# VH-VL binders against Rho GTPase-activating protein gacY (gacY), part 9

Target 1, 192 residues: Rho GTPase-activating protein gacY (gacY), of Dictyostelium discoideum (Social amoeba) (q54th9r528to719)
Amino acid sequence: APLEDVINRPDNPGEIPVLFEKGIAYLSRRGLQVEGLFRLSGANSQIKSLRQGFDQGEDVDLEDVEDVHTVAGLLKLYLRELPSPLFPFDLYSSFIEISKGEQTKPQKVESLKLLLSLLPPANKALSKHLFKFLGKVIENSSVNKMNSVNLSIVFAPNLLKDKEGNVMDAVADAQFVNQVVQLILDNINILF

## First folded at step 18 (VH-VL)

Design i2 (from y2 with heavy chain S106T)
Fold by OpenDDE, fold request of step 19:
Structure i2 (fold): chain C 192 residues (1-192), chain A 122 residues (1-122), chain B 107 residues (1-107)
Amino acid sequence: as target 1 above (192 residues)
Amino acid sequence: QVQLVQSGAEVKKPGSSVKVSCKASGYIFSYYAMHWVRQAPGQGLEWIGYIYPIFGEANYNAKFQGRVTITVDKSTTTAYMELSSLRSEDTAVYFCARGPYYDEWTGPFDSWGQGTTVTVSS
Amino acid sequence: DIQMTQSPSSLSASVGDRVTITCKASQDISDYVAWYQQKPGKAPKFLIYAASSRQSGVPDRFSGSGSGTDFTLTISSLQPEDFATYFCQQYDRYPYTFGQGTKLEIK
């Protein structure tokens, strides 16, 4: 379901999907100092089951999940399965141009700030919560080994996609997508 | 087309180490997982571990933890599997196999190397 | 770890026969199952993924089915080149695990 539809559900009280509220809360308590958070995989069948529970409006208790990588995988899966990426299709070229441009890093950050301001309200809210949390992950990178580079690699393909969905084009643009997401992760305090 | 070419057969003594190479071509090496799988004579397949070259950090089957090291050389698009403290039970054909693109962390093996026979005997 | 119990370990059949190989997982792994064909002295060949999706270039006579714990590979009409050993694999979670294999021989 579209992000906007999910947050407007009667059983979704907050500005972001309850799946993310619970997931971020869970990982904040149990996952910040786990090596390879978001890089290592949980059980796909369990992740799928959890996703279905949330989709059906069940009161899913993530505290019953023992493997933090399952919850991390749940968040990644949600982002990947959005009908439109968290960074919408119509902004894809703009993000890529920032990455390809020869502007200074401060100038690119200003461009990103403007671009992120163009996100739909639901996307903006989820982005804020996601990247604020990822900032906490990075703060613990000495232990979990997940710095901004590694996290950008993990999340970039799930956040920014070309609408045509050509695999070859995705591969060709991968370095630029990763680069722009890393730039966001390196400047969370400025951008969010 | 995707090609995985492995190094030649090895004969080793117990207690020694072996390092098998897998040269990849025909795709973007850094973005796909490289897995290692072995097959003892007349037996099934056993998963050893994998690495995404873009990360450079390998993950292993607990059975081999502490005894196996998987590495990559991105400049030559080559993956390596080193197994130490060799035993007779390590006698097998070792395969490298390509996993999924890194937007998916699990998946089947769509391409395989030709295999490398490692024989451990006194 | 997930155990994949494959059956039968071996079977004999004739050209034109319909053959079914089964794989049972020790836990529910949804549809995260692949099937491979291996001939003597060769590497495994990728046939089926997601339990029922055929890899590009694989003949239509090969089909996969199943979800949860029970999976099957079916060859609708055996051809001479189909005599080989077949393996199932789960990629639901690490560590990856395989079935013991099924050797398909000529009757």
Scores: ipSAE 0.901, ipTM 0.947, lowest interface PAE 0.5, mean pLDDT 96
Fold by ESMFold2, fold request of step 19:
Structure i2 (fold): chain C 192 residues (1-192), chain A 122 residues (1-122), chain B 107 residues (1-107)
Amino acid sequence: as target 1 above (192 residues)
Amino acid sequence: QVQLVQSGAEVKKPGSSVKVSCKASGYIFSYYAMHWVRQAPGQGLEWIGYIYPIFGEANYNAKFQGRVTITVDKSTTTAYMELSSLRSEDTAVYFCARGPYYDEWTGPFDSWGQGTTVTVSS
Amino acid sequence: DIQMTQSPSSLSASVGDRVTITCKASQDISDYVAWYQQKPGKAPKFLIYAASSRQSGVPDRFSGSGSGTDFTLTISSLQPEDFATYFCQQYDRYPYTFGQGTKLEIK
């Protein structure tokens, strides 16, 4: 389902999907000190099953999940499966041109600020919650080993996609997609 | 065309270590997992661990934690597996195998090295 | 850890036979299963992923099926080059685990 439709459902009281709210809460309590958070894999079958529970409107209790990496994987899967990415298709080229461009980093940050202001309200709300949480993950990187570089590699493919790109185009653009997400991660307080 | 070419056979004494190399070509080395798998004579396959060169950090089967180190050299597109404190039960053929692109995280092994025989004997 | 149990451990068959090899997971792994063929002294060869999808270049006589805990590799009309050992592998979660193998011999 589109993000806007999910947040407007009667069983979704907050401004972000309840799946994400519960997942961030779980990971804030249990995940910040876990080595390789978001990089290491959980159980794919369990992630799929949890996702189905949320899709069916079930009151899924993530506290029953023992594997932190399964909850982290659930958040990644949700982002990957959005019909329109968190950073929408029509902004993809604008994001990529920031990383490809020769502007200074302060100029690139100002361009990012503008692009993020163009996000639909639902996308903007989810982005703020996600990146504020990723900022906490980065603050704990001495223990969890997940800095802005590692998180950008993990999250970039889930956040930005070229609607008409094939596998070869995605591989060719990977460094630029990763770089623009890293720039966002390095400037969370300014951008959000 | 993806190719994984491993270093030659080795004979080692108990208590020593061995370092097997795997030279990769035909793809973007940094973006795909490199796994290590072994097969003792007449036995099945046993997963050792993996590394994504783009992250530079390895993940190991707990059975081998503390004895194995998996590393990469991006400049030569070569992966390495070093196994220490060798015992006779470590006698096996050691394979490198290419795993998925980094956005998939788990997946099958679509390309395998030819194998490196390591014999541990007194 | 997920245990993968293959049946049978060995079997004899003739060229032209239909062969079925099964693999059972100790827990639900959805369709995160691969199958490999291995000839003596050689590395495994990748055949099937996602339980049922054939890798490019794999003959149509190889097919896979299953989801959850029970998986099957079928060779519909056995050819001389198909005599080998076959392994299933789960990639649902780490550590990756393999079935013990099924040795397919000429009768």
Scores: ipSAE 0.796, ipTM 0.902, lowest interface PAE 0.7, mean pLDDT 92
Fold by OpenDDE, last read:
Structure i2 (fold): chain C 192 residues (1-192), chain A 122 residues (1-122), chain B 107 residues (1-107)
Amino acid sequence: as target 1 above (192 residues)
Amino acid sequence: QVQLVQSGAEVKKPGSSVKVSCKASGYIFSYYAMHWVRQAPGQGLEWIGYIYPIFGEANYNAKFQGRVTITVDKSTTTAYMELSSLRSEDTAVYFCARGPYYDEWTGPFDSWGQGTTVTVSS
Amino acid sequence: DIQMTQSPSSLSASVGDRVTITCKASQDISDYVAWYQQKPGKAPKFLIYAASSRQSGVPDRFSGSGSGTDFTLTISSLQPEDFATYFCQQYDRYPYTFGQGTKLEIK
């Protein structure tokens, strides 16, 4: 389901999906100092089961999940399964151009700030919550080993996609997608 | 077009180490997982571990933890599997196999090396 | 770890026969199962993924089915080149695990 539809569900009181609200809360308590958070995989079948529970409007209690990588995987799965990526298709080229551009990093950050302001409200809200949380992950990188580089690698493919969905193009653009997401992660306090 | 070419057969003594190489070509090496799997004579397949070259951090089957090291050389698009403290039970054909693109962290193996026979005997 | 119990261990059949190989997982692993074909002295060949999706280039006579704990590989009409050993694999979670294999021999 589209992000906006999920947020507007009667059982979704907040500005972001309940799945993310609960997931971020869970990981903030249990996952920030776990090595390889978001890089290591949980059980896909369990992740799928949790996803289905949320989709069906069940009162899913993530506290019953023992493996933090399962909850981390749940968040990644949600982003990946969005019909339109968190950074919408129509902005893909703009993000890539920022990455490919010859401007200085401060100039690119300003460009990113403007670009992020163009996000739909639902996307903007989720992005804010996601990246604020990832900022906390990075703050604990001495323990969890997940710095902005590693997190950009993990999340970039799930945040920014070419509408054509060509694998070859995705591979070709991967470095630029990763780079622009890293730039966001390095400047969370400015951008969000 | 994807090709995985492994190093030649090895004969080792117990207690020694072996390092098998897997030269990858035909794709962007850094973005796909490289797995290692072995097969003892007449036996099934046993998963050893994997690495995403872009991360450079390997993950291992607990059975081999402490004895196996998986590394990559991105400049030569080559993956390595080193197994130490070799035992007779380590006698097997060792395969490298390509896993999924790094937008997915689990998946099947779509490409395999030809295998490297490692024989451990006194 | 997930145990993959494959059956039978060996099977004799004739060209043209319909053959079924089963794999049972010790836990529910949804559809995260792959099947491989291996001939002597060769590396495994990728056949099926997601339990029922055929890899590109794999003949239509190969099919996979199942979800949860019970999975099946079916060869609708055996061809001479199909006599080999077949393996199931789960990739639901690490560590990856395989069935012990099914050797398909000519009757």
Scores: ipSAE 0.900, ipTM 0.947, lowest interface PAE 0.5, mean pLDDT 95
Fold by ESMFold2, last read:
Structure i2 (fold): chain C 192 residues (1-192), chain A 122 residues (1-122), chain B 107 residues (1-107)
Amino acid sequence: as target 1 above (192 residues)
Amino acid sequence: QVQLVQSGAEVKKPGSSVKVSCKASGYIFSYYAMHWVRQAPGQGLEWIGYIYPIFGEANYNAKFQGRVTITVDKSTTTAYMELSSLRSEDTAVYFCARGPYYDEWTGPFDSWGQGTTVTVSS
Amino acid sequence: DIQMTQSPSSLSASVGDRVTITCKASQDISDYVAWYQQKPGKAPKFLIYAASSRQSGVPDRFSGSGSGTDFTLTISSLQPEDFATYFCQQYDRYPYTFGQGTKLEIK
């Protein structure tokens, strides 16, 4: 389902999907000190089952999930499966040009601020919640070993993709996609 | 074209160590998982562990934790698996195998090395 | 750890036969199953992923099915070159585990 459709459902009272709200809450309590958060794998079948429960409008209780990596995987799966990425197709080239460009980092951050302001309201709300949480993950990187570089590698392919790109194009662009997400992660307080 | 070329056969004494190499070519080495799998004579396949070179940290089957080290050298696009405190039951063919691109969490092995025979004999 | 129980351990069949090999997981792994073919002295060859999806270049006579705990590999109209050992593998979660193999002998 499109993000706008999910947040407008009667069983979704907040501005972000209930799946994300519950997932962030779970990981805030149990995940910030876990080594390899978002990098290590949970059980794919459990992630899929949780995803289906949320899609069907069930009242899914994440507190019974013992594996932190399964809940982290649930959030990544949701982002990956959006029909339009969190950073929409029509902005892909604009994001990539920031990382390819020769501007200074302050100038690139100003360009990012503009691009993020162009996100649809639902995408903007979800981005704010996600990146504020990732900021907390980075603050705990001495224990969890997940700095902005590692998180950019994990999240970039789940946040941006070229609508017309093939596997070879995605591989060729990977460093630029990772770099622009890293720049966002390095400047969360300014951007959100 | 993806190619994984492993080091040659080795004969080892119990209690020693072995280090098997896997030279990769035909793809961006950093972006794909490298797994290690072994097969004892007449037996099935056993997963040892993996590494994504882009992250540089390995993950191991608990059965081998403490005896195995998986590493990479990005400059030579070569992966290594070292197994210590060798026992006779470690006699096997050891394979490197390419796993998924780093945007996936798990996946099948789409390319395999030719295998390295390690024989542990007193 | 997920145990993968494969059957039969060996079988003999004639060219043209339909052969079915089964694999059972100790718990639900959805469709996160792959199948491999291995000939003597060679590395495994990738055939099937996602329980039922055929890898490019694999002949149409190879098919997979199943979800949950029960999975099958079917070879329709067996050919002489299909002599090999076949393995299932789960990739639902770590550690990855394999079935013990099915040795297919051509009569």
Scores: ipSAE 0.756, ipTM 0.878, lowest interface PAE 0.7, mean pLDDT 92

